# Miniprotein binders against Uncharacterized protein MJ1027: the designs that were tried, part 33

Target 1, 377 residues: Uncharacterized protein MJ1027, of Methanocaldococcus jannaschii (q58433)
Amino acid sequence: MLFMKYEGEIAIGPVHPTMLEPHRLRLFIEDEIIKEAELVIGVNYRGIELIMEGLPPEKISILSEKICGICSHIHVWCNVTVTERGCDIEVPERAEYIRAIVEELERLHSHMLLFGHAFEVLGFETMAFRAFMIREPIMQILGEITGGRAQYSCPIIGGIRPRCNIKESKIPALLERLEKFEENLKKLLERTVNDPMIMSRIKDVGVLDKKTAKKLHALGPTARGSGIHSDMRKMGQVPVYDNFEFEEIVFDDGDVFSRLAVRFYECFESVKIIRQGLKDLPNLDKRIYNPNYELKEFKPIDVYNEAQRGQVYYSYGLDENGRVRQVKIRTPTATNLACMEAILPGHHVSDAELIIASCDPCFTCTDRMIVVKENKI
Short names: E, the ipSAE of ESMFold2; O, the ipSAE of OpenDDE; V2, 0.75 times the mean of E and O plus 0.25 times the DockQ between their complexes.

## First folded at step 20 (miniprotein)

Design r4 (from q5 with V9I; at its last look DockQ between E and O 0.70; V2 from the best seeds 0.00; counts 0 for: pae O 1.54 > 1.5)
Fold by ESMFold2, look of step 20:
Structure r4 (fold): chain B 377 residues (1-377), chain A 94 residues (1-94)
Amino acid sequence: as target 1 above (377 residues)
Amino acid sequence: STIKITVRIETNGKTTRFTYEIKSPRELLELLERLRELMWKYGAEKLTVTVETDDPELVEFFAEYFEWILREYGFKEVRITYEGNKLTIRAEKE
């Protein structure tokens, strides 16, 4: 009998000239069953931290925007918050509301993109079409608010860019457009949970039990699908969210269904937050930036926020020359991929892409998968 | 089923036209991204989306969703017509 070594590899994350290396998940497969999975973590965050060292804080915002094309707003928001807290800069309430509204719109479009990719991976093409088409109105709303750029650089130190201010005359139409999005989201959810072919592929598949999720420090919807409360918005880390009524969504079974269901119901919570924020804006002071601040030296400040994929962490200080020092950036992707690494063995190879997608790792997988069968001869 | 989508964008006397054959959800996503980018950069006085497919469920699907998306882009007059296997959605700003 002749045995052949096959190696499967899925490249995950952006492949961009500024980023050093994407994450890679290597699959060792025997008789169509995954025997081992190995995460090779890219060094892109250590590299980006080094690039940011010694720069002015406003230049950090520009680089932060480039870290993730579909979640650029949360990175810029975290960055400006480090400087704001370190320098004791007051941010106008209206600016904080708009920062949150834009972040929740990003959560919506990012979750819809994931649903489309998950359906695509499963071969449910019409469902993927639905997800992508439902997403477009959210992208249009984001473009209108942030100025029509593909990257959304809304926060600036002390406020928001003036172009990102939401005109009160636009609010009634925005609410109506959000309602139509919500109606179509309900239909998509209903089509999903009532389709036994879809459910058979996602229920009881890729189970991440609570003990393993805790041990590996799962974050975001990955953790919340396994029964773990983890939402930085509910844990006092992002004060503006104290103004909105919304629920942390938690499921207990830890399967692919649970991780996707967390995201589906989070979309409804995001709609609630955006609606409340838009309705409150006319009652807020018109200020959108604080011109009265000075940058000063400060020791590293820790900032946490909740991105679509989970906790984002930024830390740095400012030296006596106004330069950023001791940069640390952490996102949930590598940690959540480690969770998928741990649970992939024992699954059929046909479920691999779905299980990986269910932690939302930035779906840019390549055709370079190499299937590994049995030990090398 | 074969799906072909042609987009025609008219502004300031110029016409931009492109066609995607949708073999997978990826091509639809690419079409939507390209359309959004062109609308953000240049706008449009008139926009025409033509969908050619022999699947009647997809005809109904694309008619509903493209009408919604074009109204989201700010087109107030959106008209849908059917000619054999071809769905045409015509949108005007005014």
Scores: ipSAE 0.799, ipTM 0.938, lowest interface PAE 0.8, mean pLDDT 84
Fold by OpenDDE base, look of step 20:
Structure r4 (fold): chain B 377 residues (1-377), chain A 94 residues (1-94)
Amino acid sequence: as target 1 above (377 residues)
Amino acid sequence: STIKITVRIETNGKTTRFTYEIKSPRELLELLERLRELMWKYGAEKLTVTVETDDPELVEFFAEYFEWILREYGFKEVRITYEGNKLTIRAEKE
C-alpha cells in the first residue's frame, strides 16, 4: 500500500458539526496539485430522520425548517406535501402559488449568496459586495410575505399560514422590488461576462463532463451545467409550476462557468415565475388553507421538489396513530459534492475552492478552505 | 479595501449605534442582517449610515444601495453627503 506521502491536506466543509450536511472534502496535495479528494459525508440525515420518527406530521415541519438555513422553505414544502398526498388533502391553488413564489425567492437569494461567495473566492471583492447587496430586495420580499428572513414557516398541511397570504395591495411594491433586483442582476451579469479576468478563472476549469455527471447522478444546476436536463419543476413533480412559463437553463461545457451561468440565467426565470404568480394571484380563489382534512394511515410516499441546489426528496408514512414512520430525506449536496470530488484531482489547489463552490455546497454551513496539515517533507 | 460602516438608529428616543469593520464581503452579510433586524423589529425613525472606504466604486454603490433600501423601509427623507472617502447617509421617516 504505497502511502502516497501527500505534502498537504486541505479540508473544505461545514464549520459546525451540528449542521445537517456536514459534508467536507479532504484534498491531498502534492506540488500544489490535488492528487486525491475525499468526500466525507456527515451522518446527520439519519439523525434527523430518527428524530422525526414517531412524531406527528405537524411537528416534523418545524424540524424540517431547521434543516437548512438557506433552503428552509423547500424542506417544509416537501414535508407537508407528503402528508397532503398521503391523506388526499386538497391544497388551495392560491396556497400552492404562494409556495412556489416563496420557493423562487429562496432560489434567488441563495444564488446571490453563491455568486457573492464565488466572487470572494476569485478575489473580486467589489463584485462580491454587489452580489450580497443585490440580494437584499429578495430578502425584503421574503420578509414581507413570510414575516421571516430565514424561517419562513409558510407551508402548513393543507395550505399556507395566514400571514403568508400575499395581499393584492402589496403586489405593486413587490413587483417594484423584483424589478430593481432584476436590473441589478443584469448589471452584475454584464460586468461579469465582460471581465476577462473573471472569465479566465471560471472557463474550462473544473470540468464535469456529461458522462461523469450522469454516472455520478449529478442534480440541479450541477447537472444542468453539464448538459443534463434535471429539474423536478419541469418533470411534473411539482404541479403548480405547470401554470408558469419558464425555461430550464442548461449549459453543456460542464465547467465552473457553466455551473455559475446556469444559476445566473435561471435567476431570470425565477423572476419570470414570480411575476406570473403575482399576476395570477388576484384572480385565484381567496382560500389559502383547507381545514377540512383528516389524517389517515398511508404507506411511505415519495415526494420530489427542486431546491436551488437540485432535487430534494422526502418520504414517510403515517401509522394508525397519525405518527410519521420510515422517514427518508435526501438532498442534492452530497451527490453534487461527489461530482466535485471526482473532478478535483489534477487541478491546482488554487482552483479547488472555486470548483467546490460551483456546486453550491451550503456555504452558510461550509467553512472556507482550511489547511489542516502541511507536512513539509 | 477597508470598509468601515457605522450605523446609528434612533427609535422612540433611544439610539443604537454599531460599527463594523468589514474585512471580507461575507462580513457584510452580518451587518446587513443586523441592520435589517433593527429596522424591521424595532421600527427605526431616524437612521444614519456612515461608510468609510478607500474604494470609490464601493462608495457609490453603497450610496445607491442604502438610498434605495432606506426608502423601501419607509424613510422618506434621505440625504447623502460625501466627505472624501466617507459617505454619510441620513434618513428620517418623518
Scores: ipSAE 0.340, ipTM 0.776, lowest interface PAE 1.5, mean pLDDT 86
ESMFold2 (binder alone), look of step 20: mean pLDDT 76; pTM 0.736

Design r5 (from q5 with E33M; at its last look DockQ between E and O 0.76; V2 from the best seeds 0.72)
Fold by ESMFold2, look of step 20:
Structure r5 (fold): chain B 377 residues (1-377), chain A 94 residues (1-94)
Amino acid sequence: as target 1 above (377 residues)
Amino acid sequence: STIKITVRVETNGKTTRFTYEIKSPRELLELLMRLRELMWKYGAEKLTVTVETDDPELVEFFAEYFEWILREYGFKEVRITYEGNKLTIRAEKE
């Protein structure tokens, strides 16, 4: 065993005293080089699953909403989908379109938030300002569609909430506002790739090779930055996406640049999806909710969807009394952090926050490296 | 450089004012989140954003982006004035 100096711990993810604890990444540093990294799992999915056991499915949506503050829509969408598929509930096409439009808007704002944090940890303050300010118009659009409440959820079993229906009269303005966002996103991308100081910090840094990514089960943009096709929207798991023309964005180099580039280009694909969805809405049936359903007993089924960070998995059944049983929930954050854990040794400590941020862990605005020095023998 | 941003909101004759010293991108993010929450919970008939900084590139940057954001909130009249190191963006719904 080598004698190593312990010099860091980073809190990652939500820090809620009653529901979730952050993940922690302990860094063992010598002469500013990371010698080892140790992931300490903070969230306890078994505890959340136990709390959900025996509840009605509607109550699960409320709890699911609180699992991730910036991705609550996808969790509620997964939850209602388990019940809908298990009970053979037909969901109106318009509702599924709006569920997808809202998810892609959440992908946009979540990616913009990540870009801002990445620029901040790199020390490029004006670029971080740009990312955060470009994000605000998307937040405004989301608020208009979902009713403007924090962590407000659009899906309900059998459809969407009536206030989430998108008025046809608003569609031309929404399309123009998306075009303005797209223009500013393109400028941000160009400023990034044309700045040699930025590029020197992200290119060929934090490489996750394809073999390691597969071994550790990388998901989402983390996997797609390492040459792995891993997108539930393209793998038949989310049928509404079959109606949209879009590309799975994959880069092969596995560096921080590649993981960020996947997200940058995914934003352009999200704009394409939203635009197509908005243009199709006037031609769809007006129904947004199926009131004619009954809950029934079903054995656990698996539901997958593609969150901004990768695959989200929900599984449960309903007993004869309509109560949720055998809950399993998985998100990509811990798995993707394990990938970063594996590749951090050998890197300078100044790159640690950036490498970790590049897998887009569930941020709580406390995702800053906290250096805690400790001697080991 | 130092950046001070003051927001003044007028709704039904009532005025609310708050100020952020932007020492890092985190304070800007917090300001934007608070402004968004205020707009969605209470709205505004008139909104004034004042940016004080000695960096001329930041003056032009904040003018461009705050004008865009305020128009996204639905303000139709957005007027920008410059005075020394002070940028003022005034927005009205009508």
Scores: ipSAE 0.814, ipTM 0.942, lowest interface PAE 0.7, mean pLDDT 84
Fold by OpenDDE base, look of step 20:
Parts: structure tokens; sequence; C-alpha cells
Structure r5 (fold): chain B 377 residues (1-377), chain A 94 residues (1-94)
């Protein structure tokens, strides 16, 4: 069987060279129908874990920021939380609020990237432009909070960096930008749902049924798009979120529409969280960092948070010398891609990119989709 | 549609210029990333965006788009001029 490999590389999102998670999907196609999909998971997690091994916990944060260009904050937050819990370090409430605000901002901009990409894949370039435009206010807010650095480096052990403290005087301007974002997002949503061409391409396409999603342990919006409640924020894993009123967005249909819809609607919930956080900030204690902590030895502990794509997991211990040991990091990307791998067979190749995009593979974490055409001679 | 976007940024008397040919939404994203980087690193005082496109609908879109973005970056005075298929947006921070 002469496999004429037509290797069509579909680049999944902006390939940042610092791809720590080069996941690849290989599609085997016959007569334009996907027959098989193969997920190739990049082994880079193990490499990072090995690099982290034996380092002081403060240095781990620097490495964590480099894991994902889009989800840098959540990685750092999870990382410092391990040390904080392991060493019983009190984190000021204000610091936790700001961590949450920054996370939800990161969620917002990440979802906007996905929407832009999805529209691009669908051939709606103007809507893609709009999505990226709508994203900019969020990027501006993040810049103002973090000091305009690509790497926010907001969380540190015991709190947040001083530069990341949100001044009360800035809150009105932040709220204004957030309002504008929300307004524009609503407009984008309305345009999307009222476009039958878009709806026809995303409804009943790439269905991940609830049973399969459970079996494959789908996470985050991928799971929630299949009717599975999966949000670490709601599961008590991130205590600061108990201060906020928001809904877990769940859709039941498991199609591309559902996965996108989850993210669209949870953007509004993120906005609500940010508004509540900003509203409460002036009334909180002004302390943003606890300098009075001691590192102590502890066995590896499990820490979970909810990234844009779903559950993030960090675990490590500290030895008697204050060095990190037994580092484990898990991101939702591989798991969610495995779900797409499972559902891709039987679909037309033209839907493949959209289906894959709908699980929001971290564009910095996913390398390329390779299409392999088998010509049966 | 051919879209050529030129950005001129003036900071402390120094002018930086870059041009992007936008072939896809991705290139726009790259442009925006670069703009953001410039705004944060150098604190632009004046910015000029030139959009050249043969699509009239896109001209209007980009006019609205950049006006909004520039305002978000703190530019208060935004002037838009049209010359055929060329849009020029001039923005200044007070």
Amino acid sequence: as target 1 above (377 residues)
Amino acid sequence: STIKITVRVETNGKTTRFTYEIKSPRELLELLMRLRELMWKYGAEKLTVTVETDDPELVEFFAEYFEWILREYGFKEVRITYEGNKLTIRAEKE
C-alpha cells in the first residue's frame, strides 16, 4: 500500500517557539473523510519537571511562566500555591483577589483569541478582526495591572508583586474598559448567533457526547460543552472564588457550537467576577504580600486551578534544603485534544481544523495538525 | 483584498516605523501585539496608522478599529483622513 502522504500541515494557532507542549494531531484521510486521528503528545512536561527538580521554589515560578505564553498567570499561581499550602503561608486577601482578577482577564483574552481563530477557520475574516479588536481592552487592562510585561509575574510566594497592586484610582478606568469590552462582546455574540452560515458550520459538528467526554476525562470548557460540570473554581479548589457570584456555563450538545458557546457565555461570568473583585478591593486590607513566612519541608501536595482550557494541576514537595522535589505538572490540553482525536474520525477533513480549534488547544502548546492522505493504490 | 498597514510611532523625538501586509487575521494579531509592545516599552506620544486597502468596507472597519484601539491606549486626539484607498489615522497623547 503506497501511502502517498499528502502532509498538509495545519498550523494550530500562533506557534510560539517556546512550545513546551508540542502536541500534534495526525489525521489519516481517505476520500476527504478522516479515518483515523493520532495525537502525538510532546514530552516537554517531563523536561520541565526535570528542570524544576532541585530548584528553589522561587525559581520555579520563572520557569512556570514560560510554560504557556497565553496561560502564564495560571501556571505561576498554581506554582506558588503549592509552596504556600505546603508551608502554611498566609496570603493576603487582596493578593488573592488580584490573582483572581488577573486570571479572569487572562481567561477573557484567551477566549477572544480562540474566537478570532475560529472565525478565521470559518472564513469570516472580518469577525476574526473584530474578535481581536475586542480583545485589546483586556490586554490594556492586563498591561496596566502587570506593568506592561508579557510575563505578568503577578503571583509570588506570599502574595503578589507590588507593581501588580491595583490602585483604587485606576478602578474607574478599568471598569470603563471592561464595560466596553462586554458591550462589544455582546454585539459579537449577536452577530454570530444570527448568522446562519456560521451556525450551520458549528452546530451538530464535532460532537463529543457526554459519555465519551467522561470516559476520556475532558476538562474545562471542553467538558462543559458536553454537559459535564468541571470547574475547579466551583469545586472549592480555589477559595478566593467563593467571594464571587458567577455561574458555571454548561451546554449539553457536545458540538463545536457548545464548546464555543461555553466560552462565550463564561466571558460574561469572568466580567462579573472582575467587577466584583474590583468593587471589593477598596475595602480589603491593603497588604498584598506576606514577608513573614518560612519555607519548610513538606511532602508533595496537589494543587488545582481552572485555566482557560480547564483544570491545571501542580504538585511538588520541598526537601530539607528548601528544594523542590517530585514536580508534577498537568495541563488540560492533552486530555482535551484526546477527546478531539476520538471524535474526528468520520468527519470531513474540512471540519477538522474547526473541531480541533473548538477544544482550544493552547496555540503555544500545540504544534501542527498533520494531514496524511492515504491513496489506496 | 490587499491590506497594508503602516505604523509610525514617535517617542521622545524618535520615530519607529513598521509595515505589515495583512493576509489573514493572524497578521493583524501580530501587528496588535507589536503595537502593544511598543506602547508599553516606549510610551508613544504620537502615532500614525496608515491603512491601504482596495476594499471600501475594510477601510471603514479599520478606521473604526484603530480609532478605538488608539483611544484605549490613551490617545485622546484622533484624526482620520481618507485619500482614495488610503486611510490615515493620526493620534496624539496630550
Scores: ipSAE 0.597, ipTM 0.863, lowest interface PAE 0.9, mean pLDDT 86
ESMFold2 (binder alone), look of step 20: mean pLDDT 74; pTM 0.715

## First folded at step 21 (miniprotein)

Design s1 (from q5 with D55S; at its last look DockQ between E and O 0.77; V2 from the best seeds 0.74)
Fold by ESMFold2, look of step 21:
Structure s1 (fold): chain B 377 residues (1-377), chain A 94 residues (1-94)
Amino acid sequence: as target 1 above (377 residues)
Amino acid sequence: STIKITVRVETNGKTTRFTYEIKSPRELLELLERLRELMWKYGAEKLTVTVETDSPELVEFFAEYFEWILREYGFKEVRITYEGNKLTIRAEKE
């Protein structure tokens, strides 16, 4: 009997095509069962890190925007925070609130995009349409707050750009619009969990057990779907979040359902954070920028934040000439892909794309990154 | 199902019209992104979305969600018309 052995690559898109080689997952398939998976590390932030070396810190913010087109805000926020902490720059509380509100809006639209792609992979096209259309009101809100997606983010060293200040008169409408989004998110979740055909494809599939997740250092919703508490917003790493009541969402089963469910329920927590932030803004000092700071030499400072995919890490110092040195940037994608690499063997090839998508590996940042080739043995 | 979506944006004497054949969810995503960019760049006095599909469930779906999206863009007057398998959603600022 002739067995067919597949070799496939998943090219997980660069943050910016000019600077990064994509990650690749090679699948070795016999009789439609995955026998081996091999992660070939392609993403190397060395190119971006090298370009940032020697620049003044004000100029590296626009480069950090290029790391991810969907999550540019978190990268700029991390970048300005390194300089702020290294130079002991006070950031107005209002600015930190708005930074968090914008980040949670980015979390919402990014998770909705992932849901749409997951439904597309599963062949549930109408559900994918729903996810993408529910996402659009969030994109509109973001555009209104940030002055358009063309500017990529609100943070600047010492605060936020003035046009990103949220006018008090707009808050009642924003709260109502957020409520409408939440209602539709509830409907999408209900349609998902009450559909036996959807559930049969995601429940008990692609299990990443807690021990393996710990050993391979899973991050973000990938880790939280396997029973691991790992949210930088709850671990004191992003102080503004101490002002908001929200829950870290954790599921224990480690399957595709669990990783998606973490993201679904996390969206409701993001709505809670945004609502609280918007309601608090009128009671905060009106300052959004601290002009009274001096840049000074500092040794590398570590900054952590919680992006949609998990932990983001930025580190650099400032030399005696005010130039950025020893830049290190890390995102959770390679680590979470290594987790998928470890669990793919034994699964039917038809589940491969879904299992990989469930860790949100920048797959949603490009059109398609999966290439599967068939070989005869 | 066969899905064809035509968008017409009118502002300051200019009309932009484009059509997508939705063969997968990705074409819908591309349509939504293009519409958002046009609304951001130019705005609109009038916006018309026409959906042609042989699926009655998709007609209901697109009517609901496009009405919501157009109201999010700030249109006060949104009207929905049905003609066989053709749905037309007309929005204007007033």
Scores: ipSAE 0.818, ipTM 0.943, lowest interface PAE 0.7, mean pLDDT 84
Fold by OpenDDE base, look of step 21:
Structure s1 (fold): chain B 377 residues (1-377), chain A 94 residues (1-94)
Amino acid sequence: as target 1 above (377 residues)
Amino acid sequence: STIKITVRVETNGKTTRFTYEIKSPRELLELLERLRELMWKYGAEKLTVTVETDSPELVEFFAEYFEWILREYGFKEVRITYEGNKLTIRAEKE
C-alpha cells in the first residue's frame, strides 16, 4: 500500500515581522484523509517579553501595539491597564468607554476579515467580497475616532489620546453607519444560512467537543463554539463592560459552523455595546485623561481582556526605578491552533484549511496550503 | 473572474491613478486600504472608480457597495454609468 505521505505545509504567516517564523502545519495524509497534523507555532512571545524587560511602561505600550496589526488596540489596552492597576491610577470613565468602543470596532472589523476569508476558502467569492465591503464602514469609523492612523494608539496610561475623543456632534453619523452595517450583516447572515452548499461544508466538520476543548484550554470564540463560557468581559475582568447590556454567544456543536456562528452573532452584540457606549458618552464627564498620576513600585499584576480571538493576558511589575519587570504576555492563538491540530485527524484534506481558519489565526500572511506529495518509496 | 478596478483621485489639482487586477477577494483589501489612506490623508475632492469584470453579478455588487462607500466618505454627488461589463462611478464632494 503506497502510503502517499502528503506533507501539506500551511504557512500561517506572521502577523508582524516580530513573528520571525510563520506557523507551519504539516499534514500527514493517507488516501486524502489526514492521519496526523503537526503544528509548529513560530510566535516567540518570549522574545518580545525580553525586549520589554527593564523598559519604562510607556515604551512597552508602543511595543505592544506592534505585536499584532489586527488586534493592536487590545494589546495596548491590556498593557496600560497593568500600570494603571499597579499604580492605582484613576482612569476617567469617558476614556474607558472609548477604549471599549474602539475594542468592539476592532472586533467587528476582525470578524469581517475572518468571514471574508472563510468564504474565500469555501470558494464563495461573491460572499467574500461582500464581507470585505461590509467591513469598510467600520474601518471608516475607526479612522474618524483615531485620526485615520493604521495604528489607533488610543489608550495611554491614565486615559486616551485627545485625538481619540469622540465628539458629540459626530455621534449621530456614527450611529447611522452602525445601523447600515448591522443591516448588511443581517443580509449576509441570511444569505449564508440559507445556502445549503455553504452549510454542508461547515456543519459537522472539524468538531471540537466540549471535553477536548476544556482539556486543551480553548479560548474565546473557539471555546464558545464548543459550549464553554469564556468571555473576560462577562467574567468581571474588564469593569467598563458592566455598563453595557450584551449577551455572551455560545454554541454547543463544536463544528466549523459553531465557531463561525459565535463570531457572527457576537458582531450584533458588539454593535449593541457600541450603541450604548455612544449613547452614554454625552452624559459622562468630559475628562479623557488623568495627568495627575505617579508611577510606583508594584509586584506583577495579572490583567485579562477579551480580544476577537479570545483571552489576552498581560502581566508585569514596576521596580523602584519605574521599569517593567517579569513581563508575561499570552494570546489565544497558539492554544486555539493546538485545538485545531488535535481535531484535524480523520478529516478530508480539503477541509483542513477551513478547519484552521475557523479558529481565526491571523490571516494577514496565510499563504494557500501547499500540499507537497512526497512519495516515500 | 478577472476583476480590473481603476481608481482616479483628484486632490488640489493633482490626479492620482492606480489600477488593481484582482484575482482573489483578498486583493480587494489592498485596494480598499489604499483608498482609505487617500481619503484620510489627502482629502480627495473627486473620485472615479472603474470596474471591469466578466461577471454581471459582480458589476451590480460593486456598483452598490462602492456607491455606499463613497457616500460614506462624504461624496454627495455619485454618478453610475454602465457600459456592458464596465462600471464607472464618478463622485464629487461638492
Scores: ipSAE 0.649, ipTM 0.879, lowest interface PAE 0.8, mean pLDDT 86
ESMFold2 (binder alone), look of step 21: mean pLDDT 75; pTM 0.732

Design s2 (from q5 with I69M; at its last look DockQ between E and O 0.61; V2 from the best seeds 0.57)
Fold by OpenDDE base, look of step 21:
Structure s2 (fold): chain B 377 residues (1-377), chain A 94 residues (1-94)
Amino acid sequence: as target 1 above (377 residues)
Amino acid sequence: STIKITVRVETNGKTTRFTYEIKSPRELLELLERLRELMWKYGAEKLTVTVETDDPELVEFFAEYFEWMLREYGFKEVRITYEGNKLTIRAEKE
């Protein structure tokens, strides 16, 4: 029996030269069943860290914004937070509120892209179209606040850029757009959970059990889909979130459904956070930037935040000349992909793309799964 | 489902028309981005969107969505017409 080893290479990661994390997943397939999966992690964060080494902190912020096209804000926010904490720089409360609002908008936008992609992979084109269109109100809000669609450039050391200040007069319109988004999201949820064809494809598929998730150090929604509490916003790592009432969404089953459901229900929590933030803004001090700070030498400080994909980590110090030293950056993507790598064996090849998608690898560059038939004679 | 979207934009007396045959959800995203640029960056004064699809649910969804979108971008007069599986939306900023 000629075992046709199908080597499928799933290129996961941006074709865009600026996206630093091309990951490749190689699948070894026998009789349409995945026997082995090999994750090849592409661009090494070490390269970026080396480029940042010895630069002033203002310059590394620009670089951090370019690391990811979908989650640029969280990178910039983490980056500036290191300097702010290391130098004891007071950040105006209004600036922190706006940073959080923009982050939750980025989360919403990113989750809608994932849902659209997941529906596409499932063959539900109509649902995919809906998901992408539902995203538009969020993109509009982001555009009005930041002036940009992908690179918001909102955080700076000591606060936010003046253009990112949310005027009180704009709040009603922003809330209206948010309401429209939430309404559409509810409709999408209802349609999804009531479709037995969708549910049959995502339930009990790609199970990451809690034990394995812990062992492999799953992060963010990937961890939360396996019953692990993992949210830096709830763990006191991002103080501004203490001002907001919201729930950490956790599911226990560890399947594709659970990972998607975490993100879906988390969208409603993000909406709650944004509403609360916008409601409080008029009562806060009007200052959005602290111009009276001095850079000082400090040893590397650890900063954590919760991106749409999970925990983001930034660390560096400043030397006597105000240059960054010992830069370390960690994103959740590689860790979560490793979880998918571990659970892929034993699944049908037709589920591979969906399982991988469920950990939300940066899709701007997920090329279609190319199944390469190598006839090993 | 094949979705054909035709957009006619009038800006400063110049009319631009383009047609997209959307074969994938990704192509829709690209179109939406282009539409946004036309509405926001270039200050479109008049916009006509025609959607042709065999999916009646999509027709309804597009109608609702574009009506809302156009209003949000400052179009005051929005007219929606249906001809079978063809949706036409006409909008003006005046």
Scores: ipSAE 0.401, ipTM 0.792, lowest interface PAE 1.4, mean pLDDT 85
Fold by ESMFold2, look of step 21:
Structure s2 (fold): chain B 377 residues (1-377), chain A 94 residues (1-94)
Amino acid sequence: as target 1 above (377 residues)
Amino acid sequence: STIKITVRVETNGKTTRFTYEIKSPRELLELLERLRELMWKYGAEKLTVTVETDDPELVEFFAEYFEWMLREYGFKEVRITYEGNKLTIRAEKE
């Protein structure tokens, strides 16, 4: 008996440089209807965890920054927080505010990147152009705050890098620039919801019901699009956010529209958080780091934060020699892709890339979706 | 419809020029990333963006968005010129 396989490849998501292994994405189709999906992540956190074992905590911050180019700040923030809590290191309030401001700027640019990719996948070329171009002012602000390199993360153990301190003289301009971004975000949203061609492609497509989302442990906007409260910033996991008035955005329908809508409205909440943080900075003590901290042995500490894709989890301890031990790192991509894998059967292959993209998976430059058509023998 | 974008950056007696043919939104993203990296490494005294396309909607789109983006980079004088199928946006720091 002769087996014939049909293999096709579809480029997935925006890609960026990474040291991580490539992803393999496979669809099994009959007559252009998806029968099964395999969404394999090439990111090997076990490999990164092993590299970090036995290193000083300052050195693992450098490595954590390399895990994801789109979300490097949240990884560094989680990493330094493990050591800070494990060693009882006081972090100045101003530093925590700036960490949050930079993280919300990271959320903005990452959501804009996803919107551009989603529009590209849908074939709405000029909408994708719009998303990418309104993203650039956010990237400029990040570069100005963090020192102008591709690396925009601010945290160091005990505070923030001195270069990342936001000068009070810059705040009025930053607020004005943020307002301009918000205006263009509103226009993008209006163009999206008022376009029946766009709406017909995203409404009632790729439905992840609440029961399945819970069973498979959906995280972040993927979970919040299916009616699940899952925002670590609202669940007491990131104390600095208690200082800001903002809403957890939740939709119930679980379709592609809902997952994108959560992200659109989260951008407005991020703007609210950044604005409040910037306005509060002049009233805070001027200290931005604690130079007098002491490292000590501690058992593994669990730290959670909310990246743009959802929950990020870091855990490790320090041994008697100040070396990092028992590293565990988890991000939402693997579980959110498992959710998309589960709901893809029954959809037309032309919707596959959109459905997968709607959970905002992190892909490398070499990632491909491979279409495998099984012929009966 | 074809879209060709040329960027010219002038600073400290040095000129850097690159051109992208935009066949998909990904090429625009690559162009924006390259421009951002160039601006962060070297800055600019003058920056010129030239867009060649026969689509009048894209001409208007790029004029609006590049003007905004260049002002965000800190250019105070931004001048837009239209010549046939060619849009030119010239920015000077002062």
Scores: ipSAE 0.723, ipTM 0.912, lowest interface PAE 1.1, mean pLDDT 84
ESMFold2 (binder alone), look of step 21: mean pLDDT 75; pTM 0.725

